VHH binders against q96q42r690to885. Designs and how they scored, part 28

Target 1, 196 residues: q96q42r690to885
Amino acid sequence: GYIASLHELATTERRFYSKLSDIKSQILRPLLSLENLGTTTTVQLLQEVASRFSKLCYLIGQHGASLSSFLHGVKEARSLVILKHSSLFLDSYTEYCTSITNFLVMGGFQLLAKPAIDFLNKNQELLQDLSEVNDENTQLMEILNTLFFLPIRRLHNYAKVLLKLATCFEVASPEYQKLQDSSSCYECLALHLGRK
Key: E = the ipSAE of ESMFold2; O = the ipSAE of OpenDDE; V2 = 0.75 times the mean of E and O plus 0.25 times the DockQ between their complexes.

## First folded at step 22 (VHH; framework vhh_7z1x_3)

Design bb2 (at its last look DockQ between E and O 0.88; V2 from the best seeds 0.79)
Fold by OpenDDE, look of step 22:
Structure bb2 (fold): chain B 196 residues (1-196), chain A 125 residues (1-125)
Amino acid sequence: as target 1 above (196 residues)
Amino acid sequence: QVQLVETGGGLVQPGGSLRLSCTASGFKFNYYAMNWVRQAPGKGLEWLSGITPSGGSTYYADSVKGRFTISRDNAKNTLYLQMNSLQPDDTAVYFCAKGGRYFDYFESPDAFDIWGQGTQVTVSS
């Protein structure tokens, strides 16, 4: 039902926020603290990725907090942050993915491999835990890449939950249409960004 | 050796504009995110704006969004704050502050390790 779906969203959002926070504090921050990580351009591209990652983490955290308040107050679907502020979320995700793409196109991961190898080896278990990659043969740089793309996967979850919420309204209702439209936007973006 | 120096403050009428500058020395300016913070009389520190090391991304507090613009020139080791549509409640001492190796939304002003002496901005009729 409607309330159950909201609780699921709230719970999973908090967990996701926690994971992103761990990635930021335990992977990105230490990684960027390394000396001789690469050329100035490469490092600056990674800094942009990290900064925009931080913004997403912030927005997701705010969203999680808002959901808690939402569940204790008036539960109008139109007031859901992912619906009401969909443009902010979609734009922020787009910007983040743009930064990742720029980093990738410039060969960022290839250039990062050597200078970051000791750090990655030291944090192998953490990388595997955060990425939920169970294959021991997976290269650490690939795991790192997986972590960078974790936020994009959450867009699919937003789309799914919005569809679930839509089913709680009459098809002819404005709420139904708005939830479906928003779901489609999140899904389309997820698909678009996931192709990169 | 390590220093931030703010300039450009002064007296301005409501609706007016000012452009602040912050010149950095003694560290690799282009490696770090930079911030503007202000302190009004009797108030605490308020973060206003931040910018990534490359300048590719900018961030603003809601109180100044749409009115203030942060920018940087890494070749000149200089940070800027263009302030438009100034209001009396914008009266404060404005500081530039050094951030980390990326802009972090969770980094509070007390975490900034290098500060300027500040420049006074007074908005009054």
Scores: ipSAE 0.854, ipTM 0.927, lowest interface PAE 0.4, mean pLDDT 94
Fold by ESMFold2, look of step 22:
Structure bb2 (fold): chain B 196 residues (1-196), chain A 125 residues (1-125)
Amino acid sequence: as target 1 above (196 residues)
Amino acid sequence: QVQLVETGGGLVQPGGSLRLSCTASGFKFNYYAMNWVRQAPGKGLEWLSGITPSGGSTYYADSVKGRFTISRDNAKNTLYLQMNSLQPDDTAVYFCAKGGRYFDYFESPDAFDIWGQGTQVTVSS
């Protein structure tokens, strides 16, 4: 039902925020604190990734907090942040995914200097856990790819939850149409970014 | 000696423009995000704008979006703030501040480690 789907959105958003926070604090911040991290171009591309990741993480945290308030007050679908302010979310996801794609196309993590590679190798178990990769034989670079593209998977989840919420309304209702349209926007973006 | 030096402040009429500069020395300027922060008389610090080490991304507080433009010239170790459509409530001391290795959206002005001395901007009829 409607309330159950709202709780699903809130619970999974809090979980996603926690994961992004861990990636930022345990991987990105320590990695970028290293001396001799790599060439200027490679390091600057990673700095763009980290900066956009930080903004995305902030927005997800704000969204999680707003869902907690939402569940304790007015529970009307039109008040949902991912519906009401969807352009902010879609733009932030797009900007982040563009930055990580630019970094990877230019060579990505394998072009970092030895201290950075050593840091990543030392933390391979943590990277495995954070990335949700099931196969322990997975190569480090595949783990990193999966980890930094988790936001595309989250876009699919938003689309699914919005569609579940839509089915709680009559097909002719404005609520149904708005939720369905928003679900389609999130899914279309996820497919577009996944083709990169 | 690590140093940031702001210039370009002054007195302007409402609707006027100013361009602030901040020259950096003693650290690798292009390694770090940079910020502009202001403090009005008797008020706390207000973050205004930030820019990534390469200059590839810029960030603005809602209060200055569309009126202020941050930029940097890494070859000259200089940070800029173009301020247009200035109003009396823009009156403040303006500081440049060094950020970390990336623009951290969670970081408040209290976390910045190196600051300039500030330059006074006064918007008055």
Scores: ipSAE 0.676, ipTM 0.868, lowest interface PAE 1.2, mean pLDDT 89
ESMFold2 (binder alone), look of step 22: mean pLDDT 87; pTM 0.889

Design bb3 (at its last look DockQ between E and O 0.91; V2 from the best seeds 0.80)
Fold by OpenDDE, look of step 22:
Parts: structure tokens; sequence; C-alpha cells
Structure bb3 (fold): chain B 196 residues (1-196), chain A 125 residues (1-125)
């Protein structure tokens, strides 16, 4: 039902926020603190990725908090933050993915491999835990890449939950249409960004 | 050796504009995120704006969004704050402060490790 779906969204959003926070504090921050990480351009590209990652983390945290308040107040679907502020979310995700793409195109991961190898080896278990990669043969740089793309996976979840919420309204209702349209936007973006 | 120096403050009428500058020395400027923070009389520190090391991304507090613009010239080791549509409640001492190796939304002013001496901005008729 409607309330159950909202609770699921709230719970999973908090968990996701926690995971992103851990990635930021335990992987990105220490990684960027390494000396001789690469050329100025490469490092600055990674800094942009990290900054935009931080913004997403912030927005997701705010969203999680808003959901808690939402569940204790008037539960109008149109007031859901991922619906009401969909443009903000979509734009922020787009910007983040743009930064990742720029980093990748410039060979960022290839350049990062050598200078970050000791750090990655030291944090192998953490990387595997955060990424939920169980294959021991997976290269650490690939795991790091997986972590960078974790936010994109959440877009699919937003799309799914919005569809679930839509089923709680009459098809002819404005709420149904708005939820479906928004779901489509999140899904389209997820698909677009996932292709990269 | 490590230093931030703000300039450009002064007296301005409501609706006016000012452009603040912050010159950095003693560290690799383009490796750090930079911030503007202000302190009004009798109030605490308020973060206003931040910018990534490359200058590719900028961030603003809601109180100044649409009116203030942060920018940087890494070749000149200088941070800027263009302030438009100034209001009396914008009266404060304005500081530039060094952030981390990237802009982090979760960093509060107390996390910034290098500060300038500040420049006074007074908005009054």
Amino acid sequence: as target 1 above (196 residues)
Amino acid sequence: QVQLVETGGGLVQPGGSLRLSCTASGFTFNYYAMNWVRQAPGKGLEWLSGITPSGGSTYYADSVKGRFTISRDNAKNTLYLQMNSLQPDDTAVYFCARGGRYFDYFESPDAFDIWGQGTQVTVSS
C-alpha cells in the first residue's frame, strides 16, 4: 500500500545515505588526500566528481529527513521531495554523471590505478563491502568504478517506488499521472546514465 | 607564510553591488575548495558560498542564491564574490576560508583551516 511504500522509501533512503556517506568519508576524502595522485587536470576532475558526489549525498540526506517528517504529517503525494523537487534531483544527478564521464574520458581511472594502488589494497575489504562485490577476482579499480556509479542505481529505485505509489491512485487522477510521469523521468535518466 | 587577504568591502546603499576579492599565498591554491563566510553583528558564522578547486562547480546558501556569485582565478590565486542587490541584513564582516581537497556540503565553517582577517560590508541608506 501507499504508506508501506513510503516507509520502504524512507528506510532504503537512510541506508543509501549512510552508504554514500561512508564512501565519501572513507574512500573519496582519503583518496584525494594522497600525494602525487596525477596531473593537475586529472586531480581536478576527480575533485569535481567528489564535490558533486557530496552534493548528491547532501540531497539524499535531506530527502531522507523530509520523508521522516512526511510520514508524521500530511501525506500528499505531490509534496514528496523527489516529486516536488524532481528537477533539482535530476539536474544534480546529471551533473554528477557528467563529471564522472569527464573523468573517465580523460583516462582518470587508468591514471589513478598506480598512485592509488596501495590505498586501494589497504581498503580492499571496505571497497568490497561498500560495493557488495563478492567476486574476489574483481580488480579494485573496477570496484571503485562501481562505487562511483552507485548513485545511478538509486534512480531506478526512485522510478520503481513512484510507480508503486501511482498504483494507489485512480488512473484518471492527477496524482497518478504526475507519479507516472516523474517515474518515467527518473527511469529515462537512469537508463541514459547507465549506458556510459 | 600561509595567508588569505580579503579586499573590496565598504559602504553601499541598498540595492547596490560590491565585489570582494581574496588573495591566497603560501599554499597550492588550485588544489583546495574555497568558501565565503560572513558574520553579522551579534550573530554566528554563516556560510555563503563555496567553489571547487577547478572552479567548475559553485554552491550557495539560500540566503544569497541569485544575488551573489562566487568565482576564482587560479592563475592569480584569487577568490571573488560578486554581491548584487545588497540589503541591510547583508551587513557583516565577510571572510574567505580554505576548505578541503573538494567541496563538501557537510563541512561547516569550523572545519575550514585557513581564514582571512575579513572585510567589512555595510549596507545602509
Scores: ipSAE 0.809, ipTM 0.908, lowest interface PAE 0.4, mean pLDDT 94
Fold by ESMFold2, look of step 22:
Structure bb3 (fold): chain B 196 residues (1-196), chain A 125 residues (1-125)
Amino acid sequence: as target 1 above (196 residues)
Amino acid sequence: QVQLVETGGGLVQPGGSLRLSCTASGFTFNYYAMNWVRQAPGKGLEWLSGITPSGGSTYYADSVKGRFTISRDNAKNTLYLQMNSLQPDDTAVYFCARGGRYFDYFESPDAFDIWGQGTQVTVSS
């Protein structure tokens, strides 16, 4: 039902926030602290990725906090932050995914200097754990791609939960229409960003 | 001899504009995110704006969004803040501050490691 789906959204958002926080603190910050990362162009593209990742992580943390408050107060569907401020979230996901795509099409992690590659190899077990890849045969570059595209998986999850919430309302109701339209927006964005 | 030097402050009437500059020396300017912070008389530090090392992304506090514009010229090692529609509550000392190797949306001014000495902006008739 409605309450169970709200708890699912809150619980999974908190878990996603923790995942992104770990990626930022254990991978991005140490990596960008290295002295010899690569060419200026490559390093600046990675710095854009890290900066937009930080903003996305912050917004997801705020969303998780607001869901906890929402569950203990007014539970009107129109008050959900991902409905009320959906353009903010969709724009932040788009900005982040554009930055990682720009980094990857310019050569990505393969063009980093040896100290950066050594850091990533040294931490391959951590990277695999954070990316939730279970096949230990998976190569480092595939692990990195899976890790940095986790936000697209999350967009699909939002679309799915919003559709579940919609089923709690009559098809002709304004609540159903808003939830269904929002679910479609998140799913369309996920498909668009996934093709890049 | 790492330093940041702000210029462009002054006295302006309500509704006016000022452009602040911050010139960096002694470090590789384009490696770092940069920030503007202000401190009104008797108040704490207020973060205003930040910019990524390349200048590709900019960030603003709600209090200044739409009125202030941050930019940088990495060839000149200079950070800028264009301030429009100034009001008396914008009166403060304005600081340029160095952030980390990327713009961290979680970091507050307490974490910035290099600061200029500030430039006074006074909005009064």
Scores: ipSAE 0.721, ipTM 0.880, lowest interface PAE 1.0, mean pLDDT 89
ESMFold2 (binder alone), look of step 22: mean pLDDT 87; pTM 0.895

Design bb4 (at its last read DockQ between E and O 0.92; V2 from the best seeds 0.85)
Fold by ESMFold2, last read:
Structure bb4 (fold): chain B 196 residues (1-196), chain A 125 residues (1-125)
Amino acid sequence: as target 1 above (196 residues)
Amino acid sequence: QVQLVETGGGLVQPGGSLRLSCTASGFTFNYYAMNWVRQAPGKGLEWLSGITPSGGSTYYADSVKGRFTISRDNAKNTLYLQMNSLQPDDTAVYFCAKGGRYFDYFETPDAFDIWGQGTQVTVSS
C-alpha cells in the first residue's frame, strides 16, 4: 500500500545515497588526487563528471533525509520532494548524464594516464561490487560504464515507485494524476538518457 | 608565494554593480575549482558561488543566483565575480578561495585551504 511504498522509496534512496557516497569517497576523490592523470582535455572532462556527481549525491542525500521526515509527518503525496521539486531533481540527473556522456564520447577512462589506470585496476573488485555487476569476467571498462550509469537505473525505480503510489488513489483524483504524470516524466527521462 | 589577491571592492548604491577579480599565483590555477565566499558584519562565512577547473560548470547559492556571475580566465590565472542588483544586505567582505581538484558540492568554506585577504563591498544610500 501507500505507506509500504513510501518506506520502499525511503529505504532504497538511503541505500542509493550510501552507494553514491562510497563511489565519491573511495573512487572519485582518490583518483582525482593523482598527479598526471592524462591530457588537460580528458582530465577536465572527468573533473566535470566528478563535480556533477557530487551535486547529484548531495541532492540524493537531502532527498533521503526529507523522506525520513516525511514518514514521521503528514505523508500527503503532493508534499513529496520528487513531485514538488521534480525539475531540480531531473535537471541534476540530466546535467550529470551529459557530463559522463561527454567524457565517454571523447574516449573516457581509456584515455587516462597509467597512474589512473593502475588505480582503477587495483580497485577492480571494489568497482565490481559497487556497480552490482554479477559476471566476474566483465572487463574493467564495462564495470566503469555500468557504475557511472547507475543513476539512470535509479530513475526507472523512481518511476515504478511513483506508479505504485498512484494505485492508492482514485484515478479521477488530483493525487493519482500528479503521481502518474511524475512517473511518466521520470521514465521518459530515463529512456532518453539511456539512449545517449 | 602561494596567494590569492582580491580587487574591485568599494562603495556602491543599492541597485548598482561591481566586478570583483581574484588573481592567483604559486599554484596551478586551472587544476582547481574556485569559490567566492562572503562574511557580513557579525555573521559567519556564506558560500556564494563555485566554478569547475575548466570553467565548464558554475554553481550558486540561492541568495545570489541570477544576480551574480562567476567566471575564470585560466590564461590570466584570474577568477571573477560580476555582482549586479546589489542591495544593502550584500554588504560584506568578499573572499576568493581555492577548492580541490573538482567542485565538491559537499565542501563548506571552512574546508578551503587557500584564501585571499578579502575585499570590502559596501552597499548603502
Scores: ipSAE 0.741, ipTM 0.892, lowest interface PAE 0.9, mean pLDDT 89
Fold by OpenDDE, fold request of step 24:
Structure bb4 (fold): chain B 196 residues (1-196), chain A 125 residues (1-125)
Amino acid sequence: as target 1 above (196 residues)
Amino acid sequence: QVQLVETGGGLVQPGGSLRLSCTASGFTFNYYAMNWVRQAPGKGLEWLSGITPSGGSTYYADSVKGRFTISRDNAKNTLYLQMNSLQPDDTAVYFCAKGGRYFDYFETPDAFDIWGQGTQVTVSS
């Protein structure tokens, strides 16, 4: 139902925020604190990823908080933040994914210096846990790739929940159309970013 | 010697423009995010803008969005703040501050480890 779907959105958003926060604090910050990370170009690209990751993390955190408030008040679909401020979300996700894609296209984690690779290897179990990769034979670089593209999976989740919410309204209603259109936007973005 | 030196402050009329510069020395400038922070009389520190090490991304407080532009020249170890449409409430001491190895949206001014001496900006008729 409508309320159940909203609770699902809120719960999963908080979990996602927690995951992003852990990635930032336990992986990105220590990694970028190393003295020798590689070439200036590689380092700056990674720094860009981290910066946009931080912004995305902040947005998700704010969204989680707003959803909590939303659930305690009038639950009008039109006031749902991911619907009302969809452009903000789409832009933030796009910016982040653009940065990680650029980093990977330029060589990605493979170009990091030995100390950085050593750090990542040392934390492989944590990375595997954070990325939800269950295959123990998965290579480090694949784990990292999966980890930093987790936000794309979340975009799919947004699309799914919005569609669920849409089904709670009459097809001819404005609420249905807005929710469906927004769902399509998130899904389209996820597909576009997933192809890169 | 690690230091930041701000220049470009002064007296301007409302609606005027000013460009601040901050020159860095003693550390690898292009590896750190940089920030502008101001302190108005009787008020606390207010973060205004930040920029990633490469300059590829910029961030602004709502109070200055659309009016201020942050930029950097890593070859010159210099940070800039272009201030347009200045208002009397923009009167403050403006500081350049060194951030971390990336721009962290969660960082507050108290986390910045290197500060300039500040430059006075006065907007008055």
Scores: ipSAE 0.912, ipTM 0.955, lowest interface PAE 0.4, mean pLDDT 96
ESMFold2, look of step 22: ipSAE 0.723; ipTM 0.884
ESMFold2 (binder alone), look of step 22: mean pLDDT 86; pTM 0.879
OpenDDE, look of step 22: ipSAE 0.889; ipTM 0.944
ESMFold2, fold request of step 24: ipSAE 0.707, 0.729, 0.704; ipTM 0.882, 0.884, 0.876
ESMFold2 (binder alone), fold request of step 24: mean pLDDT 87, 87, 87; pTM 0.888, 0.889, 0.885
OpenDDE, fold request of step 24: ipSAE 0.910, 0.911; ipTM 0.954, 0.954
ESMFold2, last read: ipSAE 0.708, 0.676; ipTM 0.880, 0.868
ESMFold2 (binder alone), last read: mean pLDDT 87, 87, 86; pTM 0.889, 0.891, 0.881
OpenDDE, last read: ipSAE 0.911, 0.906, 0.909; ipTM 0.954, 0.954, 0.954

Design bb5 (at its last look DockQ between E and O 0.89; V2 from the best seeds 0.81)
Fold by ESMFold2, look of step 22:
Structure bb5 (fold): chain B 196 residues (1-196), chain A 125 residues (1-125)
Amino acid sequence: as target 1 above (196 residues)
Amino acid sequence: QVQLVETGGGLVQPGGSLRLSCTASGFTFQYYAMNWVRQAPGKGLEWLSGITPSGGSTYYADSVKGRFTISRDNAKNTLYLQMNSLQPDDTAVYFCAKGGRYFDYFESPDAFDIWGQGTQVTVSS
């Protein structure tokens, strides 16, 4: 029911935050600390990705903390952060996904210099674990693409959980309509961004 | 030597505007995110704004969003803060600070390693 779906949202948000935190601390920060990463244009695009990733990670962490407090207090659906501040979430996901798309379309990780490629090859097992790619023979560049598009999967998950929450209210209620509309917004964005 | 030097502070009436500049030397300015931070009298450090190495993304604290605009000119090694609609509680010493290789939304002012000397901004009738 309603409470179970709220706990699902909280639990999966903490797990997603942990994943993003690991990507930031174990991949992005060490990678960008290297010398001789590549051309100015390629490095600048990666720096934009890392910066927008950092903001997204921060928002997810704040959301996880807010859900923990929410579960211990009055649990009114209208006060859920992903409903109340949905534009902030949707904008941050859009900004991040735009930055990674721009980076990949312009050549992406393959245009980085040898020190960066060596770092990524040395960490290939970690990258595969973080990306949740099941095929052990998957090429490094495919692993990286899968990894940095994980936020699209999360948008689908938000849409699903919001729809579950909506079914706990009567169709005529304002709560049902708001939850259903938000679910649709997250799903539409996920489909739009995934087409890129 | 690595150095950041702020200029452009001063006395202004409420509702007024100021433009701060920060000139960098001794490091490759375009490789690093940059930040503005302020310290009001008797208070701690307050992060205000950040900008990515290319200038492609900008970030603002809620207290200044819509009123302040950060920008940079990498050819001149200069960071800027345009401050509009100033109010008395904007009175503070304003610092520029060097960030890392990307804008890290998690970093707080106490994590920055290189700072300017600060420039005083006073908003008073």
Scores: ipSAE 0.692, ipTM 0.863, lowest interface PAE 1.0, mean pLDDT 89
Fold by OpenDDE, look of step 22:
Structure bb5 (fold): chain B 196 residues (1-196), chain A 125 residues (1-125)
Amino acid sequence: as target 1 above (196 residues)
Amino acid sequence: QVQLVETGGGLVQPGGSLRLSCTASGFTFQYYAMNWVRQAPGKGLEWLSGITPSGGSTYYADSVKGRFTISRDNAKNTLYLQMNSLQPDDTAVYFCAKGGRYFDYFESPDAFDIWGQGTQVTVSS
């Protein structure tokens, strides 16, 4: 039902926020603290990725908090942050993915491989845990790449939850249509960004 | 050796504009995120704006969004704050502060390790 779906969203959002926070604090921050990571341009591109990653973490954290409040107050679907502020979320995700794409296009991961290898080896178990990659043969740089794209997976989840919520309303209702439309936006963006 | 120096403050009428500058020395300016923070009389520190090391991304507090614009010139080791549509409640001492290797939304002003002496901005008719 409606309330159950909201609780699921709140719970999974909190877990996702925790994971992203761990990635930020235990992977990105230490990684950027390394000296001689590459050229100034390459490093600055990675810094942009990290900064926009931080913004996503912030938004997701705020969203999680708002959901907790939402569950204790008036539960109007139109007041859901991912619906009410969908443009903010979609734009922030787009900007983040743009930064990742720029980093990739410039050969960022290839350039990062050597200078970051000791760090990645030291944190191999953490990388595997955060990425949920169980294949021991997966290269650490590939795992790092997986972590960078984790936020995109959450867009699919938003789309799914919004569709689930839509089923709780009459098809002819404004709420149904708005939830459906918003779901489509999140899914389309997820698909688009997932191709990168 | 390590230093931030703010300039550009002064007295301005409501609705007026000011442009603050912050010149950095003693560290690799282009590697760090930079911030503007202000402190009004009897109030605590308020973060206003941040910018990534490259300048590719900017961030603002809701209180100044749409009115203030942060920018930087890494070749000149200088941070800027363009302030438009100034209001009396914008009266404060304005500081530039050094951030980390990226802009972190969770980094509070007390985490900034280098500060300028500040420049006074007074908005009054």
Scores: ipSAE 0.859, ipTM 0.929, lowest interface PAE 0.4, mean pLDDT 94
ESMFold2 (binder alone), look of step 22: mean pLDDT 86; pTM 0.882

## First folded at step 23 (VHH; framework vhh_7z1x_3)

Design cc1 (at its last look DockQ between E and O 0.88; V2 from the best seeds 0.76)
Fold by OpenDDE, look of step 23:
Structure cc1 (fold): chain B 196 residues (1-196), chain A 125 residues (1-125)
Amino acid sequence: as target 1 above (196 residues)
Amino acid sequence: QVQLVETGGGLVQPGGSLRLSCTASGFTFNYYTMNWVRQAPGKGLEWLSGITPSGGSTYYADSVKGRFTISRDNAKNTLYLQMNSLQPDDTAVYFCAKGGRYFDYFESPDAFDIWGQGTQVTVSS
């Protein structure tokens, strides 16, 4: 039902925040602390990715906190943050994806493989855990790609939960239409960004 | 010698504008984020704005968003803060501060490892 779906959103959002925080603290920060990662341009591109990743992490953390408050309040669908502030979420995810795409176009993680190979090998198990890659034969670069595209997967989850919430209202209701429209926006963005 | 030197502070009337500059030396400027922080009389440090090493992304506190603009010239090792629509409550000592290698929303001013001496900005009629 409606309340159950909201609890699921809150729980999964908090878990996702924790995961992103771990990625930031255990992977991004140490990685960028390495010397001689590559050309200035390559490093700066990665720094942009990391910065925008951090912004997403912050946004998701705030969202998780807001959901806790939401669950203790009136729980009006229109006041749901991912609905009310959908533009903020969509823009932030878009900006992040733009940065990661730019980084990949310029060579991506392959450029960092040599200078960061010791660090990456040392943390391969952690990378697999964080990226939820279970195949032991998966290449390190693929694991990294999967890891940094995790936020895009979360967009699909937002779309799904919004659609579930929509089904709790009459089709002719404004709540239904708003939730469905928002769901479509998140899904559309997820599909668009996932193809890059 | 590692240092940051702020300039451009002064006395302005409400609604006026100032442009602060911060010149860096002694470290690789274009590798690090840079920040502006201020301290008003009797108040604690307030983070205002941050910029990524490349300058591709900028971040602002709600208190200055829309009024202040952060920028940098890596060729000159200089950080800038354009301050428009200044108000009396903007009166403070303004500091530039070196951050880490990426902008982290969870960092506090205490995380910055290099600070300038600050420049006084006074907004008064």
Scores: ipSAE 0.753, ipTM 0.879, lowest interface PAE 0.5, mean pLDDT 94
Fold by ESMFold2, look of step 23:
Structure cc1 (fold): chain B 196 residues (1-196), chain A 125 residues (1-125)
Amino acid sequence: as target 1 above (196 residues)
Amino acid sequence: QVQLVETGGGLVQPGGSLRLSCTASGFTFNYYTMNWVRQAPGKGLEWLSGITPSGGSTYYADSVKGRFTISRDNAKNTLYLQMNSLQPDDTAVYFCAKGGRYFDYFESPDAFDIWGQGTQVTVSS
């Protein structure tokens, strides 16, 4: 029911935060510490990705902490951060996804210099584990794409959990309508960003 | 030698504007984020604003959002801060500081490795 769906949201948000934190600390920070990364244009696009990724990671961490506090309090649906501050969430996801799309359209990871490619190849097992790609024959560039588009998958998950929460209210209630409207908003953005 | 030099400080009446400049030398300016930080008399450091190496993303503290604008000119190795609607509470020494390779939202000003000497901004009637 309602409490179970709230615990699902909190648990999955903590896991998502942990995943993003690992990507930042194990991949982005070491990669960008290398000197011979590539052309100025390519490297600056990657720096935009890393900067927006760090902001999204921070927001997700704050959301996870907020959900833990929420579960020990009054648990009122209207005070859920993904409902109350949805524009902040949607804007941060959009900004990040735009930055990764810009980087990939310009050639992405394939245009990085040899030291960067060597780093990524040496860490392919870690990248596969972080991306949760099941097929061991998957190429490095596909693994990287899957990894850096995990936030779009998360938007779909938000939409799903908001629908589950809505089913705990009567269809005629304002709570149901608000939760359903918000779910549609997250799903619409996920589809829009996924088409890029 | 590696250095950052701030200019453009001075005395301004309440409601006035100033534009600070910070000229960088001795490192590859467009590789790094750049930041503005201030220190009011008897107070600690307050991060104000940051900008990515390309200038494609800018970040602001709530206290200055909407009043201050950060920018950079990578061809001139120069960082700027346009300050509008200045009030006495904005009186401080203003520093530019070099950050890392990307804007790390988890880092505080303690993590910046190269600082300018600062420029005094005084807002009074």
Scores: ipSAE 0.688, ipTM 0.877, lowest interface PAE 1.1, mean pLDDT 89
ESMFold2 (binder alone), look of step 23: mean pLDDT 88; pTM 0.897

